# VH-VL binders against Large ribosomal subunit protein uL10m (mRpL10), part 70

Target 1, 224 residues: Large ribosomal subunit protein uL10m (mRpL10), of Drosophila melanogaster (Fruit fly) (q9vpl3)
Amino acid sequence: RGKINIQRPKAPHYERARVVAVTQPKYPELPKAKSCFKTRAERTQQQQENPYNEIIAREVRNWLDHSRLVAFFHLSSITADDIFRVRVQLHKQNLHLKSYGSKIIEQAVKNTRYEAIVPLFHSNHCIVFSPDPEKTAALLRIVRRVPQMVLLGGIVEETMLSRNQLVAYAQMPGLHAVQAQLVQTLSQAPGHLIQQLQAHQNSFVQVLDVHAKNQMNEETPKST
Below, E stands for the ipSAE of ESMFold2; O stands for the ipSAE of OpenDDE; V2 stands for 0.75 times the mean of E and O plus 0.25 times the DockQ between their complexes.

## First folded at step 3 (VH-VL)

Design q7 (framework fv_anetumab)
Fold by ESMFold2-Fast, scan of step 3:
Structure q7 (fold): chain C 224 residues (1-224), chain A 119 residues (1-119), chain B 111 residues (1-111)
Amino acid sequence: as target 1 above (224 residues)
Amino acid sequence: QVELVQSGAEVKKPGESLKISCKGSGYSFTDYWIGWVRQAPGKGLEWMGIIYPGDSDTRYSPSFQGQVTISADKSISTAYLQWSSLKASDTAMYYCARSYYDWSEFDYWGQGTLVTVSS
Amino acid sequence: DIALTQPASVSGSPGQSITISCTGTSSDVGGYNYVSWYQQHPGKAPKLMIYDVSNRPSGVSNRFSGSKSGNTASLTISGLQAEDEADYYCSSYDSSSTPYVFGGGTKLTVL
């Protein structure tokens, strides 16, 4: 039950289409191929080879190669304003929050020492880069106030670290002690570390469920 | 020891300008936000706005946007709250307080500056 | 923006426990774990008592505890003492238009 009589847009749209068809040049500008068309899968593969994607992949490789600290996060639903606010606070600490599609990340790290990180990006994600590994503590303090960002792990001084190892790194008193611990990490099997990083990612649903339940039940004292 | 010291009480008439100050000491002034909180007589706390002295990035409450100006001088570790033209409704206690983020808790507070505007 | 809803007053006797509520929406209290509580004695600046829903700063008595359920946060004071008589304000991150919002305040009267 509307206000006044309103003309339906279907008639004007149809008339416009007729006018365009009548005035269109008779000679096709683009050649018409009679060969089979590309399938959806083939078009997707061609899109992955787009020069634009290679430019972004090179940007990702540049960030990885020039950052001494890289942290990987699962990203839950968050507003554009909230993530922008987080990005600003991170930037003030020389921490750079970036988001890239999983296909671009896979392309960037393929056949590199970083290839092991690809499984972390099968869900919603973001990455924080910094040239300064001493900013790990500042990073964790900032992200602590953003429950939508869940730490999965990272790379410090070109060494892959699990979530717990990265948290421990942030609490270490000196660079020499950190270097000793990184040597221990390097002695672990690559499969074991990847399994640890994937476990953190795979348990994020469980973490979110616990968080949601704790939000509803926070009337209970948590102090011992 | 972290300390925020505010300027003394002010008595003004409507239409006059005023600038009050909040000086931080005992910490890196440019690494923390300074917020301003108003408390009218017998009323509650009202968040006015916040500034990051390192780059003068400033955020205002919609209720105070255009009514006041927040600024900082990092060379003397001092933040300011300024009115171009005071109103009787500006009569209140004004607190400055330190925050690690623009959305987080205020961990240290100034002693307050009482502003009285009478006609 | 929209102030968080607190009861105007609450009262108790020494040794008892009291609870002060703070109700918001999903854009503040309900959506985030960034609830703080401040204590204000007459003529004094506010003092931070609780941050991030349930954490206590150094020097704050363990008689003070915080919790949250849905859109409502609560401050509980156990073993109530005369010194606890003050105004209490909750605050939260606000995603709607300001990064920070206060509750209307609650006056605690002890006996």
Scores: ipSAE 0.074, ipTM 0.571, lowest interface PAE 4.9, mean pLDDT 79

Design q73 (framework fv_imvotamab_arm2)
Fold by ESMFold2-Fast, scan of step 3:
Structure q73 (fold): chain C 224 residues (1-224), chain A 119 residues (1-119), chain B 112 residues (1-112)
Amino acid sequence: as target 1 above (224 residues)
Amino acid sequence: EVQLVQSGAEVKKPGESLKISCKGSGYSFTDYWIGWVRQMPGKGLEWMGIIYPGDSDTRYSPSFQGQVTISADKSITTAYLQWSSLKASDTAMYYCARLDYYGSWEDYWGQGTLVTVSS
Amino acid sequence: DIVMTQTPLSSPVTLGQPASISCRSSQSLVYSDGNTYLSWLQQRPGQPPRLLIYEISNRFSGVPDRFSGSGAGTDFTLKISRVEAEDVGVYYCMQATQYPYTFGGGTKVEIK
C-alpha cells in the first residue's frame, strides 16, 4: 500500500469538548496487535536460547558426519511402545532411529551441505543413521512393517537420494559385493598402475629432453 | 489390493514377433522392481530378468540376454516382455512378479501368460 | 550362478503325515548385510507360485503354521507337519542373494 493519511484528519479545535467527551468509549480497547502479542515470558524465552539445544545440534551434526547411510521419514501418530520396539529392531542392525525438533535440525545443518533437507522436517519426522550403507535393505525391510513411517529420501555415501533411488539401491543384492571386490583388486595393484603411468610420462619427457638437447647442440658450433 | 494382471494366451509360429504385458495396480508402480520368470511345460522356474519402472534400469539373466527385451511404461503401469523372432523352444508359461524392498521377488505374482510356438 | 539342488524330486505322503523337503546351494546364501535371502514357494496345479517362507524361516502372511523353514549357509529344509489335501503341488526353494536369482528344481508333493 502507498503512503496513506500522511496528513491524517485532525479534529477541529473549534468543536465543543463536551460533544467529543460523550461519544468516547466507556471501556478500554484491546491492543490492535493482540493476535500477534507476545508475553514478556515468551520474549525472554525466545531471546535466551536453551544451552542444551547447541549440544543436541552438535550431536545431530556428529551423526550426519559419521553416518554413511541417513534415511528421512515422515512419522504419523505412533505409540511410545511401538516406536520403542522399532528402535530396538533397528539397533540390532546398527541402525539408529533419532527424532529431533525442526529448530534443532535447522541449527545442525545450517551452513552445511545438508541444508537442503530442512523442508522435509516441517511436519512430524524421524531420521535413521548408520555407519554401514549395506544396511539399507535391512532398514527398508523393518520399516515396511511400520505404516506410520513413510520414507522421504536419504543420503548414502554423501550423495542425496530420492525415495525411489534409495529403494532401488536396496533392491540390488550382489551389486555392492561386486563393487567391493573391484575396489580390493584395484587396491592390491595401485603401485603397478601408477608406475606404468609414471613410466609413460617419464618416457615422453625423456623424448622431449633429447629433442631439446639435440637442437641446442646443433647451435653449439657458432664459430666457423 | 496389490495385483499384477498379465495379457492373454498367445499361439504363434516360429519367426513371428510377440510382446506380452503385465499391468500393476494397488501400489506405487515406479517404486518396485518387476521380474519375469519362465516355466517350460513340465519343467521348473527360470528367472529371466528384472526392470525398475521408475528409471527403466533393466537386468537380464545371462541365459536370456539378447534373446528377449524387457521394458515398462509407467504412464499405464505396465511392464513388457518381447521377442523379435520366436522359436519353438520359447513355448512356456511366463510369469511376472513384483520384487519387495529386499530384492525378494516372491512378493506378488501375475496369473501367467501361456505362449505356444508351433508350426 | 548359484545352483540350487532340491531333494526329493517327488514325495508321496499319506494325509496327516509329515513331509520334508531339502534344498542345498552351491555357495553360501548369506548376503553382505547379514541376511539370508532363501525363500520357499508353493505352486498348486494350474496356479502361479505363491510365497510360503522368506529369509529361511519367516512364514508369509496367511500361510498355515504347519509350514516351517529352517537351515543356514548352504543347507535348508521346508517341513509340513501334517499334510492336507490342499498341500498337493510343487515346492521350490529360491535364492536372491546373488544375481542372477535362481530356483531349485522343485519337489512334487502328492497324496498316496
Scores: ipSAE 0.000, ipTM 0.407, lowest interface PAE 15.7, mean pLDDT 74

Design q74 (framework fv_imvotamab_arm2)
Fold by ESMFold2-Fast, scan of step 3:
Structure q74 (fold): chain C 224 residues (1-224), chain A 119 residues (1-119), chain B 112 residues (1-112)
Amino acid sequence: as target 1 above (224 residues)
Amino acid sequence: EVQLVQSGAEVKKPGESLKISCKGSGYSFTDYWIGWVRQMPGKGLEWMGIIYPGDSDTRYSPSFQGQVTISADKSITTAYLQWSSLKASDTAMYYCARSYYDWTELDYWGQGTLVTVSS
Amino acid sequence: DIVMTQTPLSSPVTLGQPASISCRSSQSLVYSDGNTYLSWLQQRPGQPPRLLIYEISNRFSGVPDRFSGSGAGTDFTLKISRVEAEDVGVYYCMQATQYPYTFGGGTKVEIK
């Protein structure tokens, strides 16, 4: 009811506008103090474009494209000394801790396969990149002792994984081929894997049930 | 097969130093943590500490901090537990055990090393 | 430190009968990933401990199906549906969610 009226207040009285229009020249309205206002073009550029954001967005895309392991974290308040110590420990394992603004992340992943990650960065966050997916276990171990960093999920071998799936990936034996196979399995519908397991169990039960029934029926001879 | 093989029984006097070992085989040694657990005669289990051989990251129980040193040599897939000066109260069975993360279960265990400290 | 309390201290049981062991933690064992890393160990006389159950209810490789685990929050239970002679030993619950890792005091399962 009030939304239209709130957003679009009525124009000035027609009689006043008419009198002003008749006596005034037909030129566009000029701003009252040009030195105190940015031009419309300058304001539009500052609001819609930031060259720095474009450069950093390309950096983020490069990290995403060249990293086989990407982990997303919510980041609570942490001191500069503490985050520096964490960064040093991660760097020893070829793990690179980065923090970018949500708008930069959105620009970096817009129109890419990673666009679905944007909601993860609505609040305070950080990202860890690595070219080595076998470092997932080392990553989770290091951040275990950093309560300010809460794992949200990640990308391993170009596959998006939830927090629990990423933990399961890290728990697998250190054979890279086995871990890669697990990533494929975990990224597939978990229901499908469960359905296959249940189908095998049900088939086994059905075989036992049929055998038991046949044994009972054959044991009991039927009269004519 | 995953196997943790510990060094043989030791009989020592108070004040002597000692270093016991735990050799891993059948898995990627640098991808798993090795924990040390003490069991005093007729008593339960006490966690002493844990080490990640890949980078020697080590965590100790407060009760054992400063009393023992845990180390590992990844070139020979062996973890160590050592004392600079043994006490009679160190008489116990010592086990090593493997864990994938430092917050998960201890899955495979060594056979134990009996350490006896007496005068 | 998280304190792990086991009851009973000793459980004499008749062969073929069930046995139940309780474990209570002084704090929640839920890890930051939403999982609960509560495990159960078996120690037979003169042998090293052996993992039976991990993450509350999952049986480790080679563990007979007569062993089952359950629980949530701070209360956990290990059940043996039909105790066999080879089940004699001491059973421990364990948490690794917080340093230091802590064990329950143990429950001795013995045959009547």
Scores: ipSAE 0.000, ipTM 0.428, lowest interface PAE 16.0, mean pLDDT 76

Design q75 (from a18, 57 letters changed; framework fv_fezakinumab; at its last look DockQ between E and O 0.02; V2 from the best seeds 0.00; counts 0 for: pae O 11.1 > 2, placed apart)
Fold by ESMFold2, look of step 4:
Parts: structure tokens; sequence; C-alpha cells
Structure q75 (fold): chain C 224 residues (1-224), chain A 119 residues (1-119), chain B 111 residues (1-111)
């Protein structure tokens, strides 16, 4: 196995095998002799592959932890100058446009409730972070002029929202935090509400208060 | 609008310490890694280390471990690099930089601080 | 010696094409880490020129291009102009050193 690495100084076998598996119908794990699988140098290299990603993932975790609004977009072909102009426009509204590799996002959200967002980053994408959830309407207004950015969904006040839920949230200024919880509750089964509520953050109390204050469309048919 | 303003030039004797400051403005200081990079006269760039101002996480190049300390004061958005037990080959321009080519596709550098170590 | 090896100097006449190489090893470029390029004009701080092997940030002319293959990377400058006279550095990550690494730099002279 070490002989083959001398002949092909490209990416380590593990990284190469992963790319190949994604482009093929299946991802077979070759049952090679484990003691002969890697050279000493390759084992050392693989053990350290993640330190670079960890540095960037730390930054991503900070953005996720401190942003009350996170919006995910599919990003079509766009020039560096054009995306820079959009980023400047968004920055004026305290909206921070960023993009990170899918492996970095996966490492950043590992063992969190946000692991469900990872599939959104397997295609060309960008993310907008903001501490200001009331800026959701401004975000959607700016992006309307940017057909290369297609809204996929977002996170508001630690609650994951679909595209339609986020658009609905943006149309109700002034009570965004409590209204985000109400939109989540109306769109999900009671089990999702319990799963979303963290006792430490008192989200359960907030959702019940919103529910009591906004008793509209309660005759919605139950879905199964 | 992003600016990194570094402290002025320093002249030190061998064995002394130097502390270089880097004041950030125009962005959220605690949300980005801050790099330190040096350049000896007539030589190339050399990475010294990074600090994450949000929690003081630091990583140092192996060559400088044990001699370098990176700190920050978030109340004044200022990062610091202190290099101890100075040698003549530590004479260099020391840059602070926000290198965000993976997130926002931009970089920002201070103008550099010349540290001269002479007998 | 720098971890990434660059030619100490290159030169070209206005309008010509020059190429600057950056040679690494299996612990950096050969391990799949991306290569970034910086331009340093005389008396100034470095500035990002190419990121992630081949991408240009906003404001960088399209006559600058980058590529990576195996354990090496290359910066190409076409339509050489007097303003391109500068030092150029490649940069990557090295798993054996657990840190960022720069090339030794290449001084470009426009004749």
Amino acid sequence: as target 1 above (224 residues)
Amino acid sequence: QVQLVQSGAEVKKPGASVKVSCKASGYSFTDYWMHWVRQAPGQGLEWVGIIYPGDSDTRYAQKFRGRVTMTRDTSISTAYMELSRLRSDDTAVYYCARLDYYGSWEDYWGRGTLVTVSS
Amino acid sequence: QAVLTQPPSVSGAPGQRVTISCTGSSSNIGAGYDVHWYQQLPGTAPKLLIYDNSNRPSGVPDRFSGSKSGTSASLAITGLQAEDEADYYCQSYDSSLSGYVFGGGTQLTVL
C-alpha cells in the first residue's frame, strides 16, 4: 500500500476513495488488511487532516452561536465582483454573507441539533448570519434583486424554519422571536415542539405564551 | 472600513521581550481569527500563530512555542503578540492579519511593526 | 529554508507571460491542502491574490491565475505590466508542523 502512495502523490487514499464513492452507485469499503492499510507517514497525515478544518469550524460555531438569524441559500454562478457588491449591501444591514465548505459545516454542527442542515451544503451555497432577526425582511428584499441566490430556509431564534416559514416570519415585524416559535408550532407535530424546547432556555414557556396570544387558524387539519 | 492599526517600531537587546499590539476596527473583533506573520529583512513571510479573540484560543508555529504569547483585550478590540528571549534573528516586521479567504474571500493586514534586536 | 519552495526570482518583459512555481510535499500540498497566493508590493503588507488554488478575490485582474497539481502549485501572470513588479508568496497548511506555511517568495522583475 505504501508503494502505491509513492507512485501517486495526489490526495490521500481516504479522500480519493470518498470522492469516487460519491460519484458511483455504492460506496464499498474495501476489506484490505488493516495492518497494511496505511504507511506510518500516511497514518500521521490522516490523524492531522482535521486541524485545519477545526480552526475554521471554530469560527463557524461562533457565528451560529451568536446569530439569531441564519439564512441558507443556493448560490448559482456569480462573479467575485458581483457577490462582493451583495456582501457590502448586506453588511450595511448587519447581515453577514459567508460560505464554508461542507466538511467544515459538518464539523461545526456535529453533535448539535443543527446536524440536519448539513445536506444543504453539498451544493454551491452561501449563508447569511445576523444577530438581528428583525432584519429578515431586509435580507429577502436585497436578495430579491440577486437571482443567483435562492433561499432554502433558515434558523431564527435557534428554531429551524423552512423557506415558506422564513418568508412568513419576515412579513410580521415587531414580534419576530415569539412569532418564529408560533410558525414552528403551527408547521410541526407536538413532538417536534418538545424536541425544539430546551429546558435551560425556557423556550417551552415562550412557545406556550405565543400560542395563547395568537389563536388563529387553529382549525387546521391534522396531518399524518 | 476594516482597519488593523499596529504599535510603533521597537528596538530591543538580545534576551529582552517585545509586545506588539494590533487594534481592530470596522468589524466584529471577536468573530474572526487573527494571524501573526513576520518577515525578516530580505526574507520571506513566516507564520507565527493565530488567536481567536472570542475565547483566546491560540495556536503557535512550532518554532515559536515557549517564546510567544498571543493575547487580546476585547474591550478595546486589540490583539497582542509577545515574543520573549529575543535573538538577533528575530529582527523582522511583525504583521497582524485577518485572513478570511474561506468565509468572506478577503484579507486585511496591519502595516507591520519593525522589531530590531541588536547588541 | 521555507517549507514551500519557490524560485528566488523571475523576470519578463511587458506583455509577456511568467509563471511562478510553488513546490511542497506530501505533508502540505500533497495532502490536499489548498494553496493561496499573496502579492507584496515594495514597502507594503502582503495582499491576497489567489485563494483555494485558482480563485480570484474581488478586484484582482483576470490576467492572474493559479493551479495546483500533485505536490506543486503554480501562479501565472499574463499580459505582464510594470505594476506587477512585486514579491509573490504561496501559502498552505502543513500537517507535520500543525500550522500554516509560506513559500520562500519570488521576486518578479518587469524588464
Scores: ipSAE 0.351, ipTM 0.718, lowest interface PAE 4.2, mean pLDDT 78
Fold by ESMFold2-Fast, scan of step 3:
Structure q75 (fold): chain C 224 residues (1-224), chain A 119 residues (1-119), chain B 111 residues (1-111)
Amino acid sequence: as target 1 above (224 residues)
Amino acid sequence: QVQLVQSGAEVKKPGASVKVSCKASGYSFTDYWMHWVRQAPGQGLEWVGIIYPGDSDTRYAQKFRGRVTMTRDTSISTAYMELSRLRSDDTAVYYCARLDYYGSWEDYWGRGTLVTVSS
Amino acid sequence: QAVLTQPPSVSGAPGQRVTISCTGSSSNIGAGYDVHWYQQLPGTAPKLLIYDNSNRPSGVPDRFSGSKSGTSASLAITGLQAEDEADYYCQSYDSSLSGYVFGGGTQLTVL
């Protein structure tokens, strides 16, 4: 009767599930196979090869396209055990910690609206993705206990935010104040045409949202 | 050093409006939310609303929607809370506060403004 | 009146332990929103005592602690001192109201 369901998980959801499976602790199984284990150097070398770089760059684009919250961190020296514990804690809140080489990030965002983020990845870095922007507060709560992770900024609902703006968003989620502040800041910098066009679009959307909120407030004056 | 300086006490009649000011100094005024909280004599704390001075975005508690308006003037780093159609039960001390949740977790409060509504 | 429920008063003697409860609902504490605690000394503005459920701001003695479970939170004060006599308020965010909410407040008397 209504069994013709055309709703399917997209490739990005499959890739997210695969990444989650890698970081999710397996219990009670004790894995002993080491064939799939690669050193950091081996993974980095593989990422330099054109075909593998393209595959991983597409993975990064899928994460960016399907995440409503993206947070960028500087990552200081941290043990494998410590970062694994952080990944597990973040995963419980639907927050997905990923590490990619700077060249892979550059390849993934080149010729996209997010090309401006490339300078953030000149040093050691990691990125946290989530489909749920309400999790910004949970993210900041968790990373406050991890001094090796320093918040640099992020993207919320396709809008680039500074560290302070992301913190402000965590305090009052769903408000567009932070988006307006970022638009004003970006319009001051000598930038690319696409950044100017996006800034004007965001500003216009914010004006319409404020007008809609004012209309709503006027129409519901009584709250007894 | 962070400081929030509020305007002086006000005495109003029922039906009037009052506008309380909060002048901020010692930090970037446009980068932090400003909360407004009130407290009636001998009663508890009540959240009135919040404003982001960077773009005037506001959210008000349901109880005050239609009667409260929050604004700011970035040239003098001052936030305002205007409450209209005053009732005797609006008599309270009104505080402005920079509550830096999820950032530094620093809290800074104004000394409060007593608003007395009496016939 | 208040969205979060606190006992109106609590009392203890110097050196004792007291606990102040804060009961919420599925739209605030039960939804996973953080609980913050404020201390208000007579005639002063409130002061943040505990943030994000269990963390202490710089300068707050470690005899103050917070916890959260389900739809409720608790503030514990050990080694009670005369200077702790104050009003205590819990605070959280409520998704159904789209705003912050305070508890009704608890007056602590040190006997």
Scores: ipSAE 0.364, ipTM 0.721, lowest interface PAE 3.2, mean pLDDT 79
Fold by OpenDDE, look of step 4:
Structure q75 (fold): chain C 224 residues (1-224), chain A 119 residues (1-119), chain B 111 residues (1-111)
Amino acid sequence: as target 1 above (224 residues)
Amino acid sequence: QVQLVQSGAEVKKPGASVKVSCKASGYSFTDYWMHWVRQAPGQGLEWVGIIYPGDSDTRYAQKFRGRVTMTRDTSISTAYMELSRLRSDDTAVYYCARLDYYGSWEDYWGRGTLVTVSS
Amino acid sequence: QAVLTQPPSVSGAPGQRVTISCTGSSSNIGAGYDVHWYQQLPGTAPKLLIYDNSNRPSGVPDRFSGSKSGTSASLAITGLQAEDEADYYCQSYDSSLSGYVFGGGTQLTVL
């Protein structure tokens, strides 16, 4: 399977770059496809009067209800192109990357068992859905190579898991439901989960700093 | 069957260069990353670098940057690792290895190439 | 000298359980990069034993298991057998070095 380069393609050799620059049809700059992931500011402004918010909220609910794996990510300085690459990679694994506004999420999960996720959506974020909880390991493997994506937590088999719990879950063989329950029981008290999720929000700066330092790192192929 | 056949043992003087080859067969050479790992006698494994033969994308360990060059010849499915300005501490067995997980994990190693640097 | 720290040697009697630790830092294991384990028999190339922290390749007995927590990983071998006598290496990626890194290796002796 061909190299999935999620990171900045190395600038082609100077000579190749020149040839490509000269031979590339000057396609009118396609309007920089506005990142499907609108900045927090953009999302906040656009969500105020969208008559379709209800429709989208319903969509979100449907995703949540039909997914056995849901993962929440913070996005840090990610480009549309980068997102696209990640999306393609995830899609190959039947993982679906989506982004929604905070208001839409709030509306979608209001008075549901998922209401606890609302605080996670105050920043630039995305959600990955999958019908297969066994894809948790694959998901983590993919996103680990993307420093711009920071795992916040998720839902596996209807169980809310912290970041650490998701990681632990991915490492456990066997029955997914049992795994989720076991991880929850062994790692943290239920009340502690919420604290951990909040802690991630509070420690975002630290996590982002770590990732920022890694942004300049070379692409890590999925090789041993 | 996947096979990685490496070039024979080399003896070099300090300051010289060595180029080790790794011929791959039994799979699509251009579709998989090729790792280079070395092991000094009685010592542990040390990662040297990685190359993607499809587009010659390379990543080198910091320790070897400026001295190591990884290349490939796709026509003969062969990867090359060249190490220049050799020192005595470069004496090691050098391995090429395909270490990839794409739904199924399989690792393949060459038998190694002993490079001896001696005055 | 190795970025990942392993005990230089461990020993156990046949049938016993042994554990090999791999201690990293916030820039590798702690950063969430996967840990892989290799077994190297004398005079041979390394062989993948565990990948992605806890997964076993085909052909690897279930006696071998891997785990990761925080900045450390661990390889556990249960029901130790004579053929398990080998060197074991953990491997991960280090963001600060922008490269793959190995542990110093652990020599396992079966008594």
Scores: ipSAE 0.000, ipTM 0.480, lowest interface PAE 11.1, mean pLDDT 82
ESMFold2 (binder alone), look of step 4: mean pLDDT 92; pTM 0.939

